# VHH binders against Spectrin beta chain, non-erythrocytic 5 (SPTBN5): the designs that were tried, part 1

All scores and structures are predictions.

Target 1, 109 residues: Spectrin beta chain, non-erythrocytic 5 (SPTBN5), of Homo sapiens (Human) (q9nrc6r3533to3641)
Amino acid sequence: TPTMEGSLEFKQHLLPGGRQPSSSSWDSCRGNLQGSSLSLFLDERMAAEKVASIALLDLTGARCERLRGRHGRKHTFSLRLTSGAEILFAAPSEEQAESWWRALGSTAA
Below, numbering starts at 1 at the first letter of every chain, in headers, positions and changes, except where a header shows other numbers; antibody chains aren't numbered by Kabat.
F, E and O are the ipSAE of ESMFold2-Fast, ESMFold2 and OpenDDE, as the mean of both directions, binder to target and target to binder. V2 is 0.75 times the mean of E and O plus 0.25 times the DockQ between their complexes.
[cut] stands for letters that were removed.
Atom coordinates printed by the task and the answers are left out, and those that the model quotes come from them; centres of patches stay.

## First folded at step 1 (VHH)

Design b01 (framework vhh_brivekimig_d4)
Fold by ESMFold2-Fast, scan of step 1:
Structure b01 (fold): chain B 109 residues (1-109), chain A 120 residues (1-120)
Amino acid sequence: as target 1 above (109 residues)
Amino acid sequence: EVQLVESGGGVVQPGGSLRLSCAASGFTFSDYYMSWVRQAPGKGPEWVSSISGSGGSTLYADSVKGRFTISRDNSKNTLYLQMNSLRPEDTALYYCARGTYRIEGSFDYSSQGTLVTVSS
């Protein structure tokens, strides 16, 4: 089963049902992939006004796509869930973005 | 029309137990992650636990690990939270939510909640 962990930036592009979020911005997080679950742990300093929490994403049937030079960040990929939610990620390097894409694609299929 | 109806809250002594239920309707329950979220007096919402659509994956906040158990019965469209070894700091309004705790701290859908009070 796929496993992977690392620092990422993320941006919620679409909410469940394909709805547009009222606002979205890039935030820092730590991603942890275990099998078919991706957990996002928010950076405590960036989330100072919010309760420390995780986002738990079910990757069953999800699709992961590499993005090239779009959305204002380098080394990006998208994750689209069966719910219609879509999250954009930026990895620290091209190699790490490719590693995430492979790991997430293997889990989703 | 998505509807979530909680029950099971109440007053309990420290060390006691409660079981919360959330009856869901208006959507294909087994297709969604479901969560429990609580809000203590004077504090913002705190994510408590999440369970995948199949029930095969569960996550817990550090504050409740080993004490709370999230489960679901897809045949009854019902989400549960078994709460053991309750402490005064568990006092909060508990509500169920469709989906996971999102990045902006909101859920796809949430309900009215059920009050849990832990006091001597």
Scores: ipSAE 0.016, ipTM 0.187, lowest interface PAE 6.4, mean pLDDT 77

Design b02 (framework vhh_brivekimig_d4)
Fold by ESMFold2-Fast, scan of step 1:
Structure b02 (fold): chain B 109 residues (1-109), chain A 122 residues (1-122)
Amino acid sequence: as target 1 above (109 residues)
Amino acid sequence: EVQLVESGGGVVQPGGSLRLSCAASGFTFSDYYMSWVRQAPGKGPEWVSSISGSGGSTLYADSVKGRFTISRDNSKNTLYLQMNSLRPEDTALYYCAKDYGTFEVSGYFDYSSQGTLVTVSS
């Protein structure tokens, strides 16, 4: 079962149904991947307590793609859910982006 | 579409009180945990409080326990934060956030919500 945890930046690119958000921005979070679930927390306290995630994403059928510097951030990848929602992520390093991409792709299949 | 609109912020003296509101639309409000998150000037986001969909469970950051009360009115799709005994360190933009067990990211980030500014100064 894939597991991974770490600091990320994220941006909501598309809402469920493929709709464009009225506005969106990059923000910091901590990602926690456990099996087919990705939890996003705004800070270390939220992640440690697991009581206030801003999102719990079901990765069943999701697609993960490396963006290689697209969208004005380095070390980026996208996650597209079966709902049509799409979230962009930026990892602290190329190695971490590759690790996230592999782990998320493995889980989503 | 999911929308979250915060209000109720303002300028207050230390020891004062404010009540924040978050009007939610576009989802089944009562099915989700809701949270308050704040971002102080020059700092990263800090989780403040969460409440279960039914309102039966509440959780607070240690920094606000005993001073803040989270509540909700599911008939009005509204989340509240009652803030008492305010301190200068409570100065921040306050955002409400939807906690999901589904395919969606928080409406706060979906819409780059404006938040509501709370300033505590003497």
Scores: ipSAE 0.012, ipTM 0.157, lowest interface PAE 8.3, mean pLDDT 76

Design b03 (framework vhh_brivekimig_d4)
Fold by ESMFold2-Fast, scan of step 1:
Structure b03 (fold): chain B 109 residues (1-109), chain A 121 residues (1-121)
Amino acid sequence: as target 1 above (109 residues)
Amino acid sequence: EVQLVESGGGVVQPGGSLRLSCAASGFTFSDYYMSWVRQAPGKGPEWVSSISGSGGSTLYADSVKGRFTISRDNSKNTLYLQMNSLRPEDTALYYCARESYTVEYGPFDYSSQGTLVTVSS
């Protein structure tokens, strides 16, 4: 069972059903991977219009891809869920981004 | 266009050493984990070693730990495998591979054609 924890930045690229969010910005979070579940804990920038301060993502059937800083951050990867939601992440370093990609990939298979 | 061109294979006696090189072009080399993979006659591919894009992290198969060293020179877009204390069971076709960005492609999306390493007396 894969486990991993660390500081990340994230951006909601697509909402469930493939809908585009009305606003899209990078926010800090803490990621916690336990088996096939990824939990995101948001910092104090949380506002009422944001979905939740805590998100629990089901990684069954998810796709994780490394990115080349395409979205205004370096050390990035994307996670697309079976719901059609897509979240972009930025790790503090290339090595951490790679560790997340490998760990998340193992839970999607 | 992505190209990986390998060199350095050959015949060596048991206990000897060889250094393999892999020259990369057509992509930003430092953005990718790179790996060495080998395939012995009559066997499936065996992952040997990986190195992060910065070179700060390395991983080795248990069969080669302490004997092989993976390294890279990002200024030359070149990946290396230093093989020491070679054994007959290290005889295989060795190729370098670029780590895939997605699990859909499997672990590697590009690989070299390979170079033969033969360890015999």
Scores: ipSAE 0.000, ipTM 0.128, lowest interface PAE 15.8, mean pLDDT 76

Design b04 (framework vhh_brivekimig_d4)
Fold by ESMFold2-Fast, scan of step 1:
Structure b04 (fold): chain B 109 residues (1-109), chain A 121 residues (1-121)
Amino acid sequence: as target 1 above (109 residues)
Amino acid sequence: EVQLVESGGGVVQPGGSLRLSCAASGFTFSDYYMSWVRQAPGKGPEWVSSISGSGGSTLYADSVKGRFTISRDNSKNTLYLQMNSLRPEDTALYYCAKGGYFENPEYFDYSSQGTLVTVSS
């Protein structure tokens, strides 16, 4: 069972090793937090069935921070992995962004 | 059964070009991000490029940006990598992988044989 799930937008901000990607855009996804893993899926149906995964992120040692609406989206937070990769997320609301930040912070730390 | 079959590798001189192909079967190809991952002799796996299911979003490793182009043909269930301005350091086995991102290259299925690219004078 997932600890948290919901609709998100995401954007790859940094690659492993802290490198900048050559191109990056905001894409829609469904996030599913289960144990120490965050899975990103194309949509709600695919998330429920685990049919199509965009990414599977290992949260061990990861850091999650709330952002102040920079990067062209509201209700945003960042997730920095131990590899140096950083992903930006936008939640549909302030409440959902707070919930994600709290859940990811407690799972990753 | 998911199957990925890479082809198009070969021996080229520095500055040359190659186009790699990956024929996919056993899953709904257009529903998945797809990636190219390479492994150079004596080194670990390195993510090269990814493309979204629709082809609308692409990502590249800094080492190949401006030289390589990833593309797909969903009507043929085929992934491509156009490699231009090849360098000796591009010498590697190239693998097609089901999945969108590179944070954990070990999560990609490397059970295929890959296709060998050798860049030498």
Scores: ipSAE 0.013, ipTM 0.313, lowest interface PAE 7.3, mean pLDDT 79

Design b05 (from b01 with G99D T100L Y101G R102W I103E E104D G105Y S106G F107M Y109V; framework vhh_brivekimig_d4)
Fold by ESMFold2-Fast, scan of step 1:
Structure b05 (fold): chain B 109 residues (1-109), chain A 120 residues (1-120)
Amino acid sequence: as target 1 above (109 residues)
Amino acid sequence: EVQLVESGGGVVQPGGSLRLSCAASGFTFSDYYMSWVRQAPGKGPEWVSSISGSGGSTLYADSVKGRFTISRDNSKNTLYLQMNSLRPEDTALYYCARDLGWEDYGMDVSSQGTLVTVSS
C-alpha cells in the first residue's frame, strides 16, 4: 500500500460539487499519504503528531494528473476527487512531483 | 439539517472497554470522511481517529493505535469507535465529526458529545 510524506504547496481549484471557490491562492502544507487517505497538515509538527489536519481526502475513485504549463508554480500535479473537488499541488522538485503522482495514481480506483 | 448524535459513553475501570456510536442524518453519509475527536477536562480538542467514506481507509492517533478501532455502517448512517484497554488519560468528552476538508478547511463537529470516564 502506498505511503508518502512531504512538504507541498496546494491550491483549491474546485470545491466539492464542482463549485468555484470565491478566491484561491497557494498555501504551504505537509502531505501524509496512507493507503487511499491523504491528510494535509499546517506544518511538519502537526503532521508528526496527527493532531489536526487542514483536509482529509478520500482517494477512492480519484484522478491524479501531472500538469505542464503555467499554474504559478513548478512541479505541479492535480487531484480530482469523486466529490468534484479539484486540488492543485506543487512539489519541491520534478522527481518528488513524479513520486507523488505515481503514489496517488496507484491508490486511486 | 445536519445532525450528529453520539452515544455509548459511561464510567469504566482501567483496562475496560466501551463502544461509541454516532448516528448521522441530513447529508449523504457515505460521501464523507468521519472522525472522532475528544476533549479532556481543561484541554483543547485532540483528534482520535478517521475513516474514509467507503470504510476502506482508517487513521489513528498514536496514543490510541492498537487499542481503538473505528468503523462505519453506511446502510445505517452510523459511525462507531470500539475502545479497548482504556486508560485514565482516555477520560474525555468524545465528539463525532464530519470531515468537510475543502469546504471549510476543517471538521463539522457535533456540539453534544458523549462522556467517557476511566477511573478506579
Scores: ipSAE 0.000, ipTM 0.158, lowest interface PAE 12.3, mean pLDDT 79

Design b06 (framework vhh_brivekimig_d4)
Fold by ESMFold2-Fast, scan of step 1:
Structure b06 (fold): chain B 109 residues (1-109), chain A 121 residues (1-121)
Amino acid sequence: as target 1 above (109 residues)
Amino acid sequence: EVQLVESGGGVVQPGGSLRLSCAASGFTFSDYYMSWVRQAPGKGPEWVSSISGSGGSTLYADSVKGRFTISRDNSKNTLYLQMNSLRPEDTALYYCARVEYDSSGYYFDYSSQGTLVTVSS
């Protein structure tokens, strides 16, 4: 059962169904992988005070690809869900990006 | 050091109500945002609601807005979630969480135990 935790940046590249989001930015999160679930602890600003929120990603049938410095960040990888959603991640180092890629599973380009 | 103990879960029929409690210890309760997070069987965690240290600001997930009310009693170091108009999809383990902030961003520090809510006839 894969497990992994760490600080990441993420960017929503494609929405479910493969749609382009109207806006997309890099945001900070903490990722927690437990088996086939990846939880992202997010910074949400819905009121004047900042609060955290959790996004859950179901990794069943998901694909992870190393991007190696594309999209304005170093040490990047992508996660594509069966819904057609695609999230880009940036790890703090190349070694951490490779660890995430191996833990999440990988497909050849 | 930080301890969070949830209680108040149970089995209710659709349309029913439950009130969850979280007893906090090991930190200055009134200085922290507190949150409720739930995890349905076979799924990962979903954020439900947050409340500021003073209780003056509250936030809710769209799926529970208008049905759930978060509150706190800082004199008792206790967080509450009043759940009304419960639906089968609200069935989950519910966790109390302290919101932390550091240079990496915001994150939840929550109990591994939780309290089970089952909505079924």
Scores: ipSAE 0.000, ipTM 0.126, lowest interface PAE 11.4, mean pLDDT 74

Design b07 (framework vhh_brivekimig_d4)
Fold by ESMFold2-Fast, scan of step 1:
Structure b07 (fold): chain B 109 residues (1-109), chain A 122 residues (1-122)
Amino acid sequence: as target 1 above (109 residues)
Amino acid sequence: EVQLVESGGGVVQPGGSLRLSCAASGFTFSDYYMSWVRQAPGKGPEWVSSISGSGGSTLYADSVKGRFTISRDNSKNTLYLQMNSLRPEDTALYYCARGEIYSTNPDYMDVSSQGTLVTVSS
């Protein structure tokens, strides 16, 4: 099953049902992909200990798209969940963004 | 419009049990993540538990693991929290929340304004 972890920035772009949030900002996190679940943690220690996640995202039916050079960050990709929620992510490098895009795209069952 | 209405709070002795309910309307309940958030007197909001849209995945704060059980009935648009072995530290207003994503952070949730009061005292 797909696995991946690393430092990311994220921003809520669309709420469930496809609604636009009134405000959102980029926040730092550590992403941990295990099979069809993506967990976001505040930092590396919390991720390793699985103590507290900011979010646990169900990737069943999710879509991932590369967003080269858009939305005020480099090395970006989007994740759209079946709920209609859309989260934007920024990876530390182009290569890491590509790796996330490939890993997230392969989680469809 | 989205509406969340909590019920089931009350006064219990330490070691007692309560079952909270949240009746949801105005949205497709089974498509959304649901959570319980509490706020103790003089404290900020604290996440308690979350459940996925299908009910297949649950998360619990360390302070309530093994004592609380979150569940949902999608046919009734209702979220539940079974609270066992209650402690004075569990005294709080308990709020139902619709998750913007499946989250443990109340800032990413649509939290009900109503709440239901749980008081644990002897």
Scores: ipSAE 0.014, ipTM 0.321, lowest interface PAE 6.6, mean pLDDT 81

Design b08 (from b01 with R98T G99E T100G R102S I103Y E104G G105E S106W Y109S; framework vhh_brivekimig_d4)
Fold by ESMFold2-Fast, scan of step 1:
Structure b08 (fold): chain B 109 residues (1-109), chain A 120 residues (1-120)
Amino acid sequence: as target 1 above (109 residues)
Amino acid sequence: EVQLVESGGGVVQPGGSLRLSCAASGFTFSDYYMSWVRQAPGKGPEWVSSISGSGGSTLYADSVKGRFTISRDNSKNTLYLQMNSLRPEDTALYYCATEGYSYGEWFDSSSQGTLVTVSS
């Protein structure tokens, strides 16, 4: 049963169906992986300034790739859902990015 | 083309019940988390509830826990929200959304939602 939790930055790269989002920015969140579900919470400190939002992502059939290039952030990986939606994540360190990639990859297949 | 059509809204007294439906088409419904989101008059959007593709996992906003139940029928490509013990503050347009929506961005969808009014 994969489990992982941590602070991340995320950016919606593609919407379901492969559509480009109308707005695109990096936001802070806390990721929580439990089995095949990834829950994204707005950073706790930012919740006081923004309406709290929760995304619950089904990782069945999803693909996770380490990104080794420039996307405006270091230590990045992508998560592509069966819908064609794609979310970019940035972890605080290379080790954490590797850990997320391994954990997400093990549940997505 | 992804299409989501909400229905089931209406006018009810406080303490009443309604069941909302969302008919989905244009994608493999069972592969996606689905959510209900609402927008009250003059307020910003508020996430209400989410359900996994299989139906095995659900989440609820604190304001609706114990009163609302999210469910789905994958054989009919339909998402439901059973709303019990309705309160005036539940008055809003209710929208369904697919997984992967960005904070605030799902509301730019052209879906018209379904109106729930709780009043005397």
Scores: ipSAE 0.005, ipTM 0.210, lowest interface PAE 10.8, mean pLDDT 76

Design b09 (framework vhh_brivekimig_d4)
Fold by ESMFold2-Fast, scan of step 1:
Order: structure tokens, then C-alpha cells, then sequence
Structure b09 (fold): chain B 109 residues (1-109), chain A 121 residues (1-121)
């Protein structure tokens, strides 16, 4: 089962049902992938202590793709959930973005 | 039974301030992220702000960042929203929302009557 942890930036691109959010910004988080669940935490201490996350995403049936072009950040990938929600992520480097994409893609089927 | 009771709404002039309160009962308030959600006349619900269970972390919608401050008092099971520099577009019913799961903020559980905020002259 895939596992991965690291610093990310994220942005809510689409709400459930494919609706566009009325407000959206890039925010920093720490991502923690455990099997088919991706947890987002506001900082490293929060992630280490496994306290309340800002999101717990069910990756069953989700799709992850590497993004080309400009979305306000480099090294980006998207995660589309079965609900129609879509979240954009930016990794600190191209290698980390590739690692996240592979890990999320192997879980999300 | 989860119960959320909002108060503090009213009519205010543009540039004015209001403080909203939400009294929570029926669950362990200190264990959940809490949020404020608003619904303007004729529009769908809009997320406004969220606060972590301890109060250490806060999130804001871009439309209210720098103007609104979310806070909580776990000893009183109460959530607050301090609203400054109010604009006509802030006119809405404001709802207190509980995260449906201790570690999950992607969905909000709210069914209360809300408190009406009207910003007009």
C-alpha cells in the first residue's frame, strides 16, 4: 500500500459536484498518504501528532494527474475525487511532484 | 443530539462591526474543528472560516481574510466570529458548523436556524 509524507501547497479548484468555489487560495500543508486516505495538516507538528486534519480525502476512484502550464505554482498535480471535487497541489520540487503523482496514482483506482 | 445556536446578528452600517456567537451542545466541542458558513439571499452556502479543535489553527476565505477573526472558548463550548469592516456583500444568514468527523474538515454538519447579518444604510 502506498505511503508518503511531505510538505505541499494546496488549492481547492472544484467543489463536490464540479462547482467552482466562490473563494480559493493556495495554502501550505503537510500531506500524509496512508493507503487510500490522504490527510492534510496545517504544519509538521500537527501531522506528527495525528491531531485534527484540515482534510481527510478518500482516494477510492480518485484520479491524479501531473499538471503542465501555469496554475500559480510550479511542480503541480491535481487530485479529482469521485464527488467531483478537485484539489490542486504544488510540491517543493519536480522530483517530489513525480513521487506524489506515482503514489497517489497507485492508490486511486 | 448535536445542537448549535447562533446569535449576534443584526443590522449594521458599511464599515461597522458585529460579533457572532455559537453555543454548542450534545457533543465534545473541544474535539472538533468548527466553521462559520454563510448564505446570502438568492445564493448557495459559502464557507467563511474554520478553527482547529484547540484553537491553534485558523483558516479564512479570501473574501474575509484580514477583516474577520474566528475564535473559540472550549471551557464555554462557544464559537465566535468577529466581523470588522463589514461590506454590503457580507449580508447573509450565518451558520455555525461542526466538522462531521473529529479529523475531517471536508464536510460540514449544520442545520441550525442561523443568525441574520444585514449590512446596509
Amino acid sequence: as target 1 above (109 residues)
Amino acid sequence: EVQLVESGGGVVQPGGSLRLSCAASGFTFSSYWMSWVRQAPGKGPEWVSSISSSGSYTLYADSVKGRFTISRDNSKNTLYLQMNSLRPEDTALYYCAKDSEIRYTGGFDYSSQGTLVTVSS
Scores: ipSAE 0.006, ipTM 0.198, lowest interface PAE 9.5, mean pLDDT 77

Design b10 (from b09 with K98R S100T E101Y I102E R103W Y104S T105G G106D G107A Y110I; framework vhh_brivekimig_d4)
Fold by ESMFold2-Fast, scan of step 1:
Structure b10 (fold): chain B 109 residues (1-109), chain A 121 residues (1-121)
Amino acid sequence: as target 1 above (109 residues)
Amino acid sequence: EVQLVESGGGVVQPGGSLRLSCAASGFTFSSYWMSWVRQAPGKGPEWVSSISSSGSYTLYADSVKGRFTISRDNSKNTLYLQMNSLRPEDTALYYCARDTYEWSGDAFDISSQGTLVTVSS
């Protein structure tokens, strides 16, 4: 019964099908984990830039790995979906990154 | 078979109030973020407000902050939008939406006819 909610930064590394995005930058979001679903709420300001304010990720078969902050951010982890999409996340602290990694790992199994 | 049924729309004068309701069925309502989205005549959809699955977090478009309040009752599978200090520019068809998204696609699952809100001036 994994549940977790909190502020995150994210960066899309791979699009569905393993395609490279035309551009990729770190942006803010709020994550909400309920069972095998991760909801990402993008900041309201991103909606003005024609970005969806809400994302729902199906974690069935997903893989989550802790990263060592070599991606220009500290407290990072990656999430790879069965679609081939890969998202990098940065948490506000190492403890929060650990918590996200554990919760996402348990729901993906 | 996801079903969302909106109600509570009507005609009000500027400065008036309305309370919208959305009755949800066919999915685990308490597991999803829920949103209100509106579409004014001749315009595209505009996100209005969202509420987390637990109700602990609420988010509002700048155009409605301080005037609208989103809430939910998970025991009744119902989403609400309390609209105060209504303005002519709030005139729109209001939709209840379950949060869903592909990274390259639209954020909102809108599967109902909506409820019409008209603010006469």
Scores: ipSAE 0.000, ipTM 0.140, lowest interface PAE 12.0, mean pLDDT 75

Design b11 (framework vhh_brivekimig_d4; at its last look DockQ between E and O 0.09; V2 from the best seeds 0.00; counts 0 for: pae E 9.5 > 2, grease 25 > 24.2, placed apart)
Fold by OpenDDE, look of step 2:
Structure b11 (fold): chain B 109 residues (1-109), chain A 122 residues (1-122)
Amino acid sequence: as target 1 above (109 residues)
Amino acid sequence: EVQLVESGGGVVQPGGSLRLSCAASGFTFSSYWMSWVRQAPGKGPEWVSSISSSGSYTLYADSVKGRFTISRDNSKNTLYLQMNSLRPEDTALYYCAKGYDFWSGDYEMDVSSQGTLVTVSS
């Protein structure tokens, strides 16, 4: 069972059902991958205390794809959930983006 | 019953500034995220900005990022929107809304609110 934690930026791309969000921007968060769940927290402190999560993403059946040089960030990947929701993520480095992509890929499998 | 009363709108020239206020009542203000939404003539509602219950976290639409600043005073049950570098495309009725849902982007509006009109024109 993969685990990973680190700083990310996130951007809503599609809402559940494949709906378009009215407007969105890149925002900072702390990602915490535990088993088949990815939790997004406002900051490192909230993540450590496991309180006030922005979202809890169920990765069952999800798809994770690397996005190279798209959406105004260098080290990006997308996460498409079975709900139809799609969230874009940006990592601080190429190495971290690759690590997240691999971790999320193995979890979704 | 959620009550939200917006104020501060007006007519400004491009590049100008306005500060909107929203007086909230009927719920525990400090326990909820709050949002600003706007509706331009002939267009649907557009999410503008949201702020966490404590005020420590803020979100902005790309269209206003870097120009608008959302804030709140929980002791006064008031939400604010500082709008700088206003553009004609910012012209709209601005509404205060209770909450922000990550999954749906949903919020609760006071259906009786008329909003506050912001007009940006030369």
Scores: ipSAE 0.028, ipTM 0.358, lowest interface PAE 4.0, mean pLDDT 87
Fold by ESMFold2-Fast, scan of step 1:
Structure b11 (fold): chain B 109 residues (1-109), chain A 122 residues (1-122)
Amino acid sequence: as target 1 above (109 residues)
Amino acid sequence: EVQLVESGGGVVQPGGSLRLSCAASGFTFSSYWMSWVRQAPGKGPEWVSSISSSGSYTLYADSVKGRFTISRDNSKNTLYLQMNSLRPEDTALYYCAKGYDFWSGDYEMDVSSQGTLVTVSS
């Protein structure tokens, strides 16, 4: 099962159903990938509390694409879910972005 | 039913500051994330900021990061927005809203609220 954890920035680009958010925000998070589930936490404390993640994403049928600096951030990739939701991520380095893209099992662009 | 009463708006010059307040009732305020949303004349609503139930976590729209600070006082059922370095594009009616769902971006407005008007003069 794929596993990966690390610090990311994220931005909701599209909401479920393909709806547009009313404004944009890049926010820090900690991502935790376990198999087909990606959990996002605002920080390590939220992750440690195990009460709830800010998002629990089902990756079944999801698509991940490397963006490499689109949308105002470096080392970026996108995750599009079958719900029509799309989340943009920025990793701390190109190497970490590559690792996330590989771990998410996506097709490259 | 959610009741939210905003106050603290006014007219300021660019670079000025204002502090908005929202008095909440009709729900257990301390159990919910809270949000600020604004609507400029002729435009749709724009999400501005959200704060966790305890106040430990805050989120901001990119357009206000570094200028606005959201806070809350659970003992008073009151939400605040400190607005610094105000710009003409911050001119809007400001509303507080119950909740913030990270996944859907959803929040709940008090449909009877008129909001509080912030005007930043050119």
Scores: ipSAE 0.305, ipTM 0.647, lowest interface PAE 3.4, mean pLDDT 85
Fold by ESMFold2, look of step 2:
Structure b11 (fold): chain B 109 residues (1-109), chain A 122 residues (1-122)
Amino acid sequence: as target 1 above (109 residues)
Amino acid sequence: EVQLVESGGGVVQPGGSLRLSCAASGFTFSSYWMSWVRQAPGKGPEWVSSISSSGSYTLYADSVKGRFTISRDNSKNTLYLQMNSLRPEDTALYYCAKGYDFWSGDYEMDVSSQGTLVTVSS
């Protein structure tokens, strides 16, 4: 069973290697945290059946940080991977953003 | 059964333009990232570009940045690749692919796809 799952919006801030993406905006997903891995799926059916994920993120050594400033969304946090990639997330509420932040921080640590 | 049918290839001169299309069926097109992949004669597959399900994220190989534009129309289940400033090294069979593993660069290709040939020659 997942340690945590739920709806998120996400935005690619940095690509692997720390490169800037040529186009970046917010998109929707369903997050599924299992062990040290975070899977992002397009919808709940795909998450439940574990098909066609849009990303599988290894959280080993990752850093999760609550965000001060807005990138067009409230209730945001960032996830910085050892690959140099950085993804911004927005949760539906502040409580959910804090829950995600705590779950990711405990897994990444 | 996933089916991807590419079209729009042809012969153009260097500096020319082409627009490729990929008609998708057998899956919920609007729920998946889509990719373009190409294979030049005698070479292995080369990832070209990917686009998120909503179209809000686009990624390009360094070799095509600034010249190619990926797009999609979810109401028509169709993926596009606008290719401008074409060069002889862009000559290849072009395939569309369902999905994209953002971090590993893996993708799923239609096993029955024939691709669409783009030839850039003087």
Scores: ipSAE 0.006, ipTM 0.214, lowest interface PAE 9.5, mean pLDDT 78
ESMFold2 (binder alone), look of step 2: mean pLDDT 82; pTM 0.823

Design b12 (from b09 with K98R D99H S100K E101Y I102S R103L T105G G106T G107Y; framework vhh_brivekimig_d4)
Fold by ESMFold2-Fast, scan of step 1:
Structure b12 (fold): chain B 109 residues (1-109), chain A 121 residues (1-121)
Amino acid sequence: as target 1 above (109 residues)
Amino acid sequence: EVQLVESGGGVVQPGGSLRLSCAASGFTFSSYWMSWVRQAPGKGPEWVSSISSSGSYTLYADSVKGRFTISRDNSKNTLYLQMNSLRPEDTALYYCARHKYSLYGTYFDYSSQGTLVTVSS
């Protein structure tokens, strides 16, 4: 039921099982949240045309936390999946970060 | 079968330039973000640069910003890295990488071969 869409930066912090990735960097994406699914598109054209998502994240049981600018970015939040994977996000503004945190918290329970 | 074949490495003096190429096949190249990743001897991989599927967006590591330029030609399925003002610290194997994303997170698929860049006096 929750829906949200917008430009984000993201970084893979932990892989499934809680392992550290061999490479991790901040990338730009467009996030699209519908219900318990978060889709990350690495190109605005893909997001607008709703072609195959680059990443489809199952948010069932996930945890979302506000980070408030840790990890070298402002307006940050984290998403930890039940698999142990963790993704860090940075929103363009504090208001958008709060909106994402509320929407993700609502869907992830 | 996904294939990424790097070329263009060599030995150059500090301040020199090189242009790396990556020929991609076995997937729809124009649908993927692409990256360059490097690995210096005895070190872990370091992300260098990324480019969006359309080429409209580019990202650079702070260590190479202003010196390196990433580009692509979707009609030729080829990724490029123009490296200017090379420094000894740029000495590494350079790998072409395709962004791959799954239900559980993000990954980079890259060639195991790479192309060697050596910057020495």
Scores: ipSAE 0.011, ipTM 0.144, lowest interface PAE 8.8, mean pLDDT 77

